# VH-VL binders against q8rqv0r968to1091: the designs that were tried, part 2

Target 1, 124 residues: q8rqv0r968to1091
Amino acid sequence: VEYEAEFGVQSGVSTNTNHAGYTGTGFVDGFETLGDNVAFDVSVKAAGTYTMKVRYSSGAGNGSRAIYVNNTKVTDLALPQTTSWDTWGTATFSVSLSTGLNTVKVSYDGTSSLGINFDNIAIV
Key: E = the ipSAE of ESMFold2; O = the ipSAE of OpenDDE; V2 = 0.75 times the mean of E and O plus 0.25 times the DockQ between their complexes.

## First folded at step 4 (VH-VL; framework fv_sipavibart)

Design q13
Fold by ESMFold2-Fast, scan of step 4:
Structure q13 (fold): chain C 124 residues (1-124), chain A 122 residues (1-122), chain B 109 residues (1-109)
Amino acid sequence: as target 1 above (124 residues)
Amino acid sequence: EVQLVESGGGLVQPGRSLRLSCAASGFTFDDYAIHWVRLAPGKGLEWVSSISWNSGSIGYADSVKGRFTISRDNAKNSLYLQMNSLRAEDTALYYCAKDLYWRGYSYGMDVWGQGTTVTVSS
Amino acid sequence: QSVVTQPPSASGSLGQSVTISCTGTSSDVGGYNYVSWYQQHPGKAPKLMIFEVSKRPSGVPDRFSGSKSGNTASLTVSGLQAEDEADYYCSSYAGSNNVFGGGTKLTVL
């Protein structure tokens, strides 16, 4: 299941369309102040381990973002450089989710690096 | 190619005002945060102020808060620093510097201007 | 005085290695991975040598390396050359502020 970043609950970030190749109606940028984030309500029928995919572009270098599930930090996800801001990559990791509603947050944290454009997450 | 050029410095009496300008060329100015950093005689570098790409996030050093105002005009590729109530300790070479991050703050500054000198003296 | 402390001077002979420290607190150097190092020659603007603790911009020789342990970041210059004689500054993100160290004058003997 795919969740567009521009449809998430945005804090301190903005939706933009000025780079090609995004899905949906745009992408999220403006991760510039610590604590800036996009939060998603993710519902699953069974508790277990899922693959989370993050679609992003990083034209200036290798970036990272902190991932929180239900207010607990689960990883600092590496977002390696893509060839340009118009070139989108996917970073993947394993995440544990509870039955029913989970809050998933992609955050610009004190451990995060570099500016990135954030397109969507997918839960598999 | 990629450059920043400061202007507006000069000799001014304590309590007066000056407005510094920084002109950008060779990169997409409205995609980057820009910083003001100063170098005082006999002292080191001191961060003064920062403004995000969209002016949505602004910061000031405690020493200048309430007296200095940073602003930008993205249509003109220009950055400004309005300096009010100037003090002798504001005497310095003032640089504008581009943040490394696209639409973010790394506080790593990869492009610097040549600086403009501000002298506050009676 | 700066919250972030550097030694005021450092020296080394040609071909030697020298390390410059940058010590802060858990609310700046220790709390974030946003430590940068700058080289400044007399009459010139600062040049970014290291960003994000240990990363080099394009064009900076690999003789320059950065690291961090706890509240102390370090810049190491190996194979010291005459052209490395300059002032070196660290800086760190500190919440809503950026803070510079006091600077270190590196002399190549």
Scores: ipSAE 0.005, ipTM 0.579, lowest interface PAE 11.3, mean pLDDT 85

Design q14
Fold by ESMFold2-Fast, scan of step 4:
Structure q14 (fold): chain C 124 residues (1-124), chain A 122 residues (1-122), chain B 109 residues (1-109)
Amino acid sequence: as target 1 above (124 residues)
Amino acid sequence: EVQLVESGGGLVQPGRSLRLSCAASGFTFDDYAIHWVRLAPGKGLEWVSSISWNSGSIGYADSVKGRFTISRDNAKNSLYLQMNSLRAEDTALYYCAKDLYYRGYSYGMDVWGQGTTVTVSS
Amino acid sequence: QSVVTQPPSASGSLGQSVTISCTGTSSDVGGYNYVSWYQQHPGKAPKLMIFEVSKRPSGVPDRFSGSKSGNTASLTVSGLQAEDEADYYCSSYAGSNNVFGGGTKLTVL
């Protein structure tokens, strides 16, 4: 299941459409101040380990973002450089989710690196 | 060639105002945060102010809050620092410096201007 | 309170190594991985040598390395050359602002 970043709960970030190749109606950029984030309500039928995929572009170098699940930091996810801002990559990691509603947050923390364009997350 | 050029410095009396400018060339100015940093003899480098690529995030050092205003004009590739209520302690060489990150803050500054000198004296 | 502290001077001989410390608190150097190091020669603008604690910009020799342990960041300059003689400044993000260290004058003997 895909969750578009532009439909998440946004804090301190902006929605934009000025680079080609995004899914949905746009992407999120403007991660400028520590604490800027996009939060998603993710519902699963069974507790367990899922694959979370983050679709992004990073034309300026290797970036990273902090991932929180239910207000607990899970990882600092590496977002390696893509060929250009119009070239989208996918970063993948394993995440533990509770039955029912989970809050997943992609955050620009003090351990995060570089500006990136954020398209969506997928839970598989 | 990526460069920043400061201007507008000079001698000014305490309590008065001065406006500094920083002209950018050789990179997409609209995509980067820019910082003002000053060098006072004996004190070393001191961060003064920062402005994000779209002016949505602005910060000031406690020593200048309420007196200085940072702004940018992306159409003119220019950055400004409006300095009001100047004090002797504001005497320094003022640099503008580009943030390393595309549309973010690393607070690492990879391109610096040559600086413009501000002297606050009666 | 919270001035980030560097030794005012450091020295080393040609070909040797020198390490410059940058000590802050858990609210700046210890709290974030946004520590940068700058080299400044007299009459010149600062040059970024290290960012994000340990990363080098393109064109900076690997003789310059950065690290951090707790509230102290360090810049190590190995294989000292005459041109390394300069002022060195650390800086760190501090929550709502940036803070610079007081600077270290490095003398190459």
Scores: ipSAE 0.013, ipTM 0.677, lowest interface PAE 7.4, mean pLDDT 87

Design q17
Fold by ESMFold2-Fast, scan of step 4:
Structure q17 (fold): chain C 124 residues (1-124), chain A 122 residues (1-122), chain B 109 residues (1-109)
Amino acid sequence: as target 1 above (124 residues)
Amino acid sequence: EVQLVESGGGLVQPGRSLRLSCAASGFTFDDYAIHWVRLAPGKGLEWVSSISWNSGSIGYADSVKGRFTISRDNAKNSLYLQMNSLRAEDTALYYCAKDLWYRGYSYGMDVWGQGTTVTVSS
Amino acid sequence: QSVVTQPPSASGSLGQSVTISCTGTSSDVGRYNYVSWYQQHPGKAPKLMIFDVSKRPSGVPDRFSGSKSGNTASLTVSGLQAEDEADYYCSSYAGSNNVFGGGTKLTVL
């Protein structure tokens, strides 16, 4: 299941369309201040380990984003540099989700985070 | 407080080399892309080169590719432009300019130096 | 090679509005929403007035506005003041390149 970043709950970030190749109606940028984030309501029928995929572009260097599940930090996900801001990559990791509703948050965690453009997450 | 200061310009013969410097102060230099932009007599502003915060992404205008090299020393808050094989058409006032975006490229340049003049003539 | 075209001059009277165009191609202005506008007074460095087509930096008054339609971006300066006399440049991202327009000399009288 894909969740478009522009349909998430945005805090301190903005939806934009000024780069090509995004899915849906746009992407999210403007991650500049500690705590800037996009939150998603993710519902699963069974508790367990899922694969989370983050689609992003990072034209200026290697970035990272902090991933929170139900207000608990799970990882600092590496987002390696893509060829350009118009070239989208996917970063993948394993995440544990509880049955029913989970809050998944993709958050800017400071200096090592780098500005990136965030397109969507997929839960498999 | 936030400022960029260019230096190294001068009069130089065609075919020779010149190295420009840009000194940054008042902001966290190693978090921003920096651009070189020149103002040529009668031609207006022309983008020359850009370098990302970590030097991982570098670009050049077609007119200078293969002749100019951009570099930065984050420990010294300094940006450089090595200009080789200079031509009369490289005559311009050279500015360094800070990108608006934190560790990215917006190509919106919010802080500019006053420029250093390069004259290429015989 | 990308080329972006501006009119070489524009003029308007105090209190009126003027619009300056910036015309590129489908590979630069028409493709990307990375258009910036700069104001340059004689003997001074350029000042960023608009970025990302229509956004203003802090401190730039809202009488300066930007827009884009197809391959043409526009800067509109409303409520013209004497201090608006300057050269205005647009720039656009063009993939692995950034390109400036030739500049427009704005006269206010």
Scores: ipSAE 0.006, ipTM 0.570, lowest interface PAE 13.0, mean pLDDT 85

Design q18
Fold by ESMFold2-Fast, scan of step 4:
Structure q18 (fold): chain C 124 residues (1-124), chain A 122 residues (1-122), chain B 109 residues (1-109)
Amino acid sequence: as target 1 above (124 residues)
Amino acid sequence: EVQLVESGGGLVQPGRSLRLSCAASGFTFDDYAIHWVRLAPGKGLEWVSSISWNSGSIGYADSVKGRFTISRDNAKNSLYLQMNSLRAEDTALYYCAKDLWYRGYSYGMDVWGQGTTVTVSS
Amino acid sequence: QSVVTQPPSASGSLGQSVTISCTGTSSDVGGYNWVSWYQQHPGKAPKLMIFEVSKRPSGVPDRFSGSKSGNTASLTVSGLQAEDEADYYCSSYAGSNNVFGGGTKLTVL
């Protein structure tokens, strides 16, 4: 299941359409201040380990973002450089989710690097 | 090719004002934060001010806060520093520098101009 | 507000390695991964050598490396060459601003 970044709960970021190849109606950029983030409500029928995929573009270098699940930081996710801002990549990692509603947050923390364009997350 | 060019420096008396300009070319100016950094004789580099790509986030060093104003005109690919109430310690070579980070702040500065000299003297 | 300290000078012989330190506090160098290093030759603008503690821009040789331990960031220049003789500055994000170290004059013997 895919969750578009532009439909998440946004704090300090913005939605743009100035690069080709995004899904949905746009993508999110503007991670400028510590704590800027996009949060998603993710519901699952069974507790367990899921694969989380983050679709992004990073034309300026290797970036990273902090991932929080239910207000607990689970990783600093590496977002390796893509060929250009119009070229989208996917970063994957394993995440543990509780039965029912989970809050998943992609955040710009003091451990994060570079500006990136954030398109969506997928839970599989 | 990718360039920043500063101008507007000169000799000015203490307490007066001066406005610096920085002209950008060869990159999408609208997408990057730009910084003002100065090099004072015998002291070294000092960060002065920064402005985000959309002017939504602006910062100043404590030494210039309340006296200097940074602004940008994205339609003209230009950055400005309005310097009021100038002091002898503002004497320096003033650089504008592009932030490395697309539409954000890394404070890593990958493109620098050659600088414009400001001398504050009576 | 923040003060970040570098040694005023450093020296090494051709082919040797030299390390320059950049010491701050937990509210700047120790608190964030936003440490940069710049090389400045006389009469020239600064050149970015390292960003985000340890990353190199394109065109910077791998002889230049960066690291951080606690409140101290370090720039290491290996295989010293004559053209490495310059002033080196570190900078760090410091919450609401950016702060530069005082600079280190590197002499290549």
Scores: ipSAE 0.026, ipTM 0.689, lowest interface PAE 6.5, mean pLDDT 87

Design q20
Fold by ESMFold2-Fast, scan of step 4:
Parts: structure tokens; C-alpha cells; sequence
Structure q20 (fold): chain C 124 residues (1-124), chain A 122 residues (1-122), chain B 109 residues (1-109)
């Protein structure tokens, strides 16, 4: 299941459409101040380990973002450089989710690097 | 090639004003925060002011707050520093510098100009 | 205003290593992984040598390395060469501002 970044709960970020290849109605950029984030309500039928995929573009270099699940930091996810800002990549990692509603947050923390454009997350 | 070229420095009396300019080329200027950093004789580098890609975030060192104003014109690929009420301690070589993060603010400077000299003396 | 301190000088012999410290507070060096190091030769603009505590830009040799422990970041220059003689500055993100250390003059003996 895909969750579009532009439909998440946004703090300090912006929705934009000025690069091609995004899904949905746009993508999120403007991660310019520490603490800027996008949060999602993610529902699953059973507790367990899922694959989380983050779709992004990073035309200027290798980036990273902090991932929080239910207010606990899970990882600093590497977002390797993509060919251009119009070329979207996917970063993948394993995440533990509880049954029902989970809060997933993609955050620009003091451990994060570089500006990136954020398109969506997918839970598989 | 990515370049920054500063201009507008000179000799000025205390209490007067100067406006520095920085012309950018070789990168998408409107995607990066820009900074002014100075080197005074016998002292070290001092960060003076910074401005985000969209002018939404602006900061100043305490030593210049209330006297200096940073601005940018993205259509002209230009950065400015308006320096009012100049003091002898503002004497320095003033560098224009590009932030290293795409649409980030104040995390480091990867491209620097050669600087423009400001001398405040009677 | 954040205060970040470096030793005013450091020295080493050709082929040896030197380490330069950069000490701040939990509101700058200790609070964030946004510490940069710059090399400045007389009459030249500063050159970025290290960013994000320990990363090198393309073209910077691996004998320059960075680290951080608590409120202190360090630049290590190994295999010292004559061309390494320069002023070295650390800087850190500090909220709405950026802050530079006082600089360290490195002499290669």
C-alpha cells in the first residue's frame, strides 16, 4: 500500500509539482529546517515485520532521512543520489508494525543529510 | 563551472554604508541558501549572515544584527549585503558562499568567491 | 551567540599526523552532525575539506579525516605534506545561525 507524501501530515515542508515523474498529485520538498517532517497513519491487519519503501529523488548527492515509528526512531535511512531531480529512486528497509494504526514519520533531523524530494512510502 | 564573484567593497568612513553584491553562475541559484562570511585582519573567519533559497529563513551574527541586511534576487542570480552604520571592526575581506545542501540552510559552504575588501577608516 | 574553540596553533613533521580539536556545546557541535572543516592558504578563499563531521568532498585526499565525540569534533591530517601548512577552521550549524571556530594555524616542520 502506497501513502502519498502530499497527503501526509506536513510540518515545515511544502508540496510541489515542478519535477516530472511523481505519483499522485505532487511530491514534498522544503526540508530546510531541522525538525521538518511528514507523518502518516499506516494501518496493518497483523503485527509483524513489513518492508517499507521510500520513493524519492536526490539529484544533488547522497541524502538521508530519519524514520520514526510510533514516536520511536527506527533508522537513519540512506537515500542514494538519483540520476536527476526528475529520476525517482526507492530506498527499502524492514520495519516492525503493531496491529492496526501506526504512525510513521519521515524527518529531517540533525543526523539527516542533503535536500531531497519525497514522493511516497509503500508498506509491503 | 560553478562560480561566485563578489563586488562593492571599498574604503568608507565610520557611520557610512556600503552594498556588496555576489554574482552566481554555473548552478541553479534559486535552489541553494547563500551566506556572507568575513575574514578580518588578525582574526579568523566569522559567519555574518545567511539566507535560504526562497528568502524564508534569514539569520545574522550578533555583531551585525540591526545594521546589515541580506537579500537575494533569484531572477538575477545575485546575493546582496546592505551594510549600514559601519564600524572600524567591520573591516574585513567579505566572502560570498553557497550552502552545500539542496534547499537546506546553514549546514556548510562548498563554493566560495574570492572576496571583496571592505575597509572602514577615517 | 555560540562559542566554538580551536587551539590557535598545531604542528607536525613531514609524514606524521596532527589532530585539531573543535569544542562547542550541545546547541552546536554536540547537538548536530553538521560540522564542517575548511582549509585556507594565505591569499586564497577557504576550501571545504570535511562536511557532516566525517565526509569528504570529491578531490579531497583520504589523509584528511573527521570525527566527533560529545561536544568536540576533530580533524586529523595524516601523512603531513608541506602543502598542508595553512589555517584550518571548523564550523557548525547553530540553530538559525552558523558558527566558526577561531582557527588553527598548522605548521609543517
Amino acid sequence: as target 1 above (124 residues)
Amino acid sequence: EVQLVESGGGLVQPGRSLRLSCAASGFTFDDYAMHWVRLAPGKGLEWVSGISWNSGTIGYADSVKGRFTISRDNAKNSLYLQMNSLRAEDTALYYCAKDLWYRGYSYGMDVWGQGTTVTVSS
Amino acid sequence: QSVVTQPPSASGSLGQSVTISCTGTSSDVGGYNYVSWYQQHPGKAPKLMIFEVSKRPSGVPDRFSGSKSGNTASLTVSGLQAEDEADYYCSSYAGSNNVFGGGTKLTVL
Scores: ipSAE 0.050, ipTM 0.724, lowest interface PAE 5.9, mean pLDDT 88

Design q21 (at its last look DockQ between E and O 0.03; V2 from the best seeds 0.00; counts 0 for: pae E 12.2 > 2, placed apart)
Fold by OpenDDE, look of step 5:
Structure q21 (fold): chain C 124 residues (1-124), chain A 122 residues (1-122), chain B 109 residues (1-109)
Amino acid sequence: as target 1 above (124 residues)
Amino acid sequence: EVQLVESGGGLVQPGRSLRLSCAASGFTFDDYAIHWVRLAPGKGLEWVSSISWNSGSIGYADSVKGRFTISRDNAKNSLYLQMNSLRAEDTALYYCAKDLWYRSYSYGMDVWGQGTTVTVSS
Amino acid sequence: QSVVTQPPSASGSLGQSVTISCTGTSSDVGGYNYVSWYQQHPGKAPKLMIFEVSKRPSGVPDRFSGSKSGNTASLTVSGLQAEDEADYYCSSYAGSNNVFGGGTKLTVL
């Protein structure tokens, strides 16, 4: 299941369509300042460990975002530099989710770096 | 001196399990992603698995998914590869290698161990 | 899984320049600036020669250089020395995975 970033609950960011290759109707832009975040409601039938994918573009260098689940930081996700802002990468990590509704938040916190374009997340 | 030392290799029959270890020294182990890379006889290098500094990000080659499990113990400065359901094609020299970037990925591996040999044969 | 292709062999005379190609797709070599090159002598562990397409680790001579165009990365060894005879592997980030090329045996004539 994919969740488009442009449909997430956004704080401090904007949306754009001015780069090729995004999914959905756009992507999150201006994701570059402390406090910026995008949150998703993710529901699962059973508690357990899931694989989460983050689709992004990072043409300027190596980025990083903090991942929070239900207000708990679970990881600092490395976002390797993409060839350009029109190319998109996927970063994958394991995440523990509770049964029912979870809030997954992709955040720029004190450990994060660089502005990125954020396209979507996927839970598999 | 920065160093990685693999161990745990040996001769096993197909279907059996083996656990490899990689002991790190000379650097802050928990600040780096670590990779497993193997070299089969007469073949080239093949990426096997990677684990991030905090174990939050893990990857596997398609050839080993579902059979191999990578893990790390930062308190022991050690990396592990649990290999189950071993196949003849898993026969190789297994290296552990340090990613060169601090708390990130470059997939540039600047420090390698000497390797440990795994032979899967009937 | 991604397949990255290298020529199986390359050769050059002492003092000459040799270029080894590494061809992938827009999902690996062409999609990211995370191409690395490794040198491996017989019986030795691989040595990182280039990372992030064109950057050299400390201690690697500047006669080793890397570049990329489209889906093809290249390693150029200029001023060939006898000790440059080895196997060379490219690698690339490939969307949560890493992939190695098949390797190139470089012979110094």
Scores: ipSAE 0.025, ipTM 0.726, lowest interface PAE 5.0, mean pLDDT 93
Fold by ESMFold2, look of step 5:
Structure q21 (fold): chain C 124 residues (1-124), chain A 122 residues (1-122), chain B 109 residues (1-109)
Amino acid sequence: as target 1 above (124 residues)
Amino acid sequence: EVQLVESGGGLVQPGRSLRLSCAASGFTFDDYAIHWVRLAPGKGLEWVSSISWNSGSIGYADSVKGRFTISRDNAKNSLYLQMNSLRAEDTALYYCAKDLWYRSYSYGMDVWGQGTTVTVSS
Amino acid sequence: QSVVTQPPSASGSLGQSVTISCTGTSSDVGGYNYVSWYQQHPGKAPKLMIFEVSKRPSGVPDRFSGSKSGNTASLTVSGLQAEDEADYYCSSYAGSNNVFGGGTKLTVL
């Protein structure tokens, strides 16, 4: 299941369309202030370990974003440099999810780096 | 190549005005914040002002608030600093510098111009 | 506004290491990962050496490294060479502002 970034709960970030190749109706940028994030309600039928992926662009260099699940930090997800701001990469991470509803957050926190464009997140 | 070129400096008397310009080339100007930083004799580098990619966020050092105005013209790839009510302590070499972050502020300034000199003396 | 302090000078012999400190508060150096270091040779524009505390831009030699502990960031220059003689400035995000340190003149002996 794909969760488009522009339809997540946005805090301190913005939806934009000024670069080609995004899915859906736009992508999210403007991760500027510590705590800026996009949150998603992710529902699974069984507790377990899931692989999720983030589709992103990082034209200025190797970036990173913190991933939180249910208010607990899971990882600092590396977002390797993309060829340009109009090219998109994917980065994956493993996450433990509880049965039912989980809040998954892509956040700029104290360990995060660079501006990035965030297109979507999905269970692989 | 990514390039920034400052202009508009000069010798002026206290209380007068100057307008600095910074011409940008070699990158998508309207995707990046741009900063003014000055190098004062005996004081080192001082952040002066910043403007976000779309002019939606603007900051000034306390020493220049109310006297200096930063602006940008994305159609002309140009940054400006209007300096009013100039004082002797504004004497410095003024740089413009590109923020390395796409559409945000990091204050990591990866490209600098060569600077333009402002001298304020009576 | 936050105050960020550097030693006014530092020195080391060719081939040695030197560390330059940048001390602020929990409202700047201690509170954010937006500490940068700049090298400036006489008559030249500043050059970004370190960003985000410890990251090195492409083209900067790996003998330049950065770190932070509490409210103090550090730039370490190892394997000192003659061209490392320059002024070094730290800067830190401080909420709505950016603050530079006063600079450190590094002399290579």
Scores: ipSAE 0.000, ipTM 0.594, lowest interface PAE 12.2, mean pLDDT 85
Fold by ESMFold2-Fast, scan of step 4:
Structure q21 (fold): chain C 124 residues (1-124), chain A 122 residues (1-122), chain B 109 residues (1-109)
Amino acid sequence: as target 1 above (124 residues)
Amino acid sequence: EVQLVESGGGLVQPGRSLRLSCAASGFTFDDYAIHWVRLAPGKGLEWVSSISWNSGSIGYADSVKGRFTISRDNAKNSLYLQMNSLRAEDTALYYCAKDLWYRSYSYGMDVWGQGTTVTVSS
Amino acid sequence: QSVVTQPPSASGSLGQSVTISCTGTSSDVGGYNYVSWYQQHPGKAPKLMIFEVSKRPSGVPDRFSGSKSGNTASLTVSGLQAEDEADYYCSSYAGSNNVFGGGTKLTVL
């Protein structure tokens, strides 16, 4: 199950289309101020561990973003440099989800690194 | 190849105005935040102002807030600092500096111009 | 006083190491991993030496290293060379502002 960043609940970020290779209608950039984030409503039938995939581009170096589940920080996810801003990579992480509705948030925190373009998440 | 060049400095009387310019080349100007930082004689570096890639986020040091205005013209690869109500304490070498992060603020500055001198006296 | 404090001077001998501190609060140096270090020679623009506490830009030798413990960030310059003699500034993100330390004049003896 795939969730486009541009359709998430956005705080302080922007949707853009100025780089090729995104899915959906665009991607999210403009993580400019600490606390800027994109949040997703993720519903699962059973509590358990799921694989979260983050599709991104990072043409300027190795980035990172903080991942929150139900308002609790679970990790700082590394987003290694991609070949260019038009080259998209995928970072994977295991997330523990509760039965029913969960909030998954990708956030630009004080522990985050560099600017990145954020395309989507997938929960498997 | 990557370069920032400041201009517009000079000698000016207290209470007057001055407009600084910064011309960028060798990188995609409209993808980066740019900062103004000054070095006063006998003092250290002081952050003055910042503007995001799309002008959507702007900040000022308390010492210049209400007197200085930062702006950019992405079509011309140019950054500006409009300085009003100048004081003797504004005397400094003014640098423009590129933010390290693509379309975000790191407040780390990887490319600097050579600066333009502003002297506010008498 | 400055929100972020550096010693005004530091010195070391050729080949030795020196450490320069940068002390703030939990609202700047202690609260964020956005500490940068700059080297400035007389008459020249500042040069970024360290960003995000401990990372080096391309072209900066590994004898320059950065670290942070609590509210204090540190720049260590090892294998001191004559050309390391310069002013060194730290800076930190501080919420809606960026703040520079007062600078440290490093003398290589």
Scores: ipSAE 0.157, ipTM 0.772, lowest interface PAE 4.4, mean pLDDT 88
ESMFold2 (binder alone), look of step 5: mean pLDDT 91; pTM 0.932

Design q3
Fold by ESMFold2-Fast, scan of step 4:
Structure q3 (fold): chain C 124 residues (1-124), chain A 122 residues (1-122), chain B 109 residues (1-109)
Amino acid sequence: as target 1 above (124 residues)
Amino acid sequence: EVQLVESGGGLVQPGRSLRLSCAASGFTFDDYAIHWVRLAPGKGLEWVSSISWNSGRIGYADSVKGRFTISRDNAKNSLYLQMNSLRAEDTALYYCAKDLWYRGYSYGMDVWGQGTTVTVSS
Amino acid sequence: QSVVTQPPSASGSLGQSVTISCTGTSSDVGGYNYVSWYQQHPGKAPKLMIFEVSKRPSGVPDRFSGSKSGNTASLTVSGLQAEDEADYYCSSYAGSNNVFGGGTKLTVL
């Protein structure tokens, strides 16, 4: 299941459409102050380990973002450079989710790198 | 290709106003935060002010807060610094500098202009 | 307001290594991974040498390296060359603003 960044709960970020190749109605950028984030309500039928995929573009270099699950930081996710801002990549990692509602947050923290465009997350 | 060019400096009396401009070329100006940084004679670099790509986030050094106003005109690829109530300690070479991050603040500045000199003296 | 301290001068012989420190607090250098280093030759604009503590922009030789331990960031210049003689500044994000160190004049002997 895909969750579009522009439909998440946004704090301090902005939506835009000025680069091609995004899904949904746009993408999120404007991560410019520590703590800026996009949060998602993710529901699963069974507790367990899932693959989380983050779709992004990073035309200026290798970026990263902090990932929180249920208010606990689980990783600093590397977002390697893509060939251009119109070329979208996918970063994947394994995450543990509880049965029912989970909160997933993609955050610009003091350990994060560079500006990136954030398109969506997918839980598989 | 990628350039920032400052202008508007000069000799000005204490208490007066001066407006600096910075013209950008060779990159998508409206995607980057831009900073004003100054170098005073015999002193080091001092960060003065910053403005985000959409003007939504603006910051000032304590030494200039309430007196200086940063602004940008993305349609003209231009940045401005309105300097009011100028003091002798504002005498410096003023640089505009592009933030490294696309639509964010890293405060790492990868492109700098050559600067414009402001002298505040009676 | 945050204060970040650099030694006012540093020196080394051609071919040697020199390290310049940049010391702040847990609210700036120690609190964030947003430390940058700049090289400035007389009469010229500053040039970004290091960003995000240890990363180099394209075109900066790997003789320049950055690191951080606690509240102190360091710039190391190895294999010193005559052209490395310049002023070096560190800067750090400080929560809502940016702060520069006082600068270090590097002399290549």
Scores: ipSAE 0.028, ipTM 0.695, lowest interface PAE 6.4, mean pLDDT 87

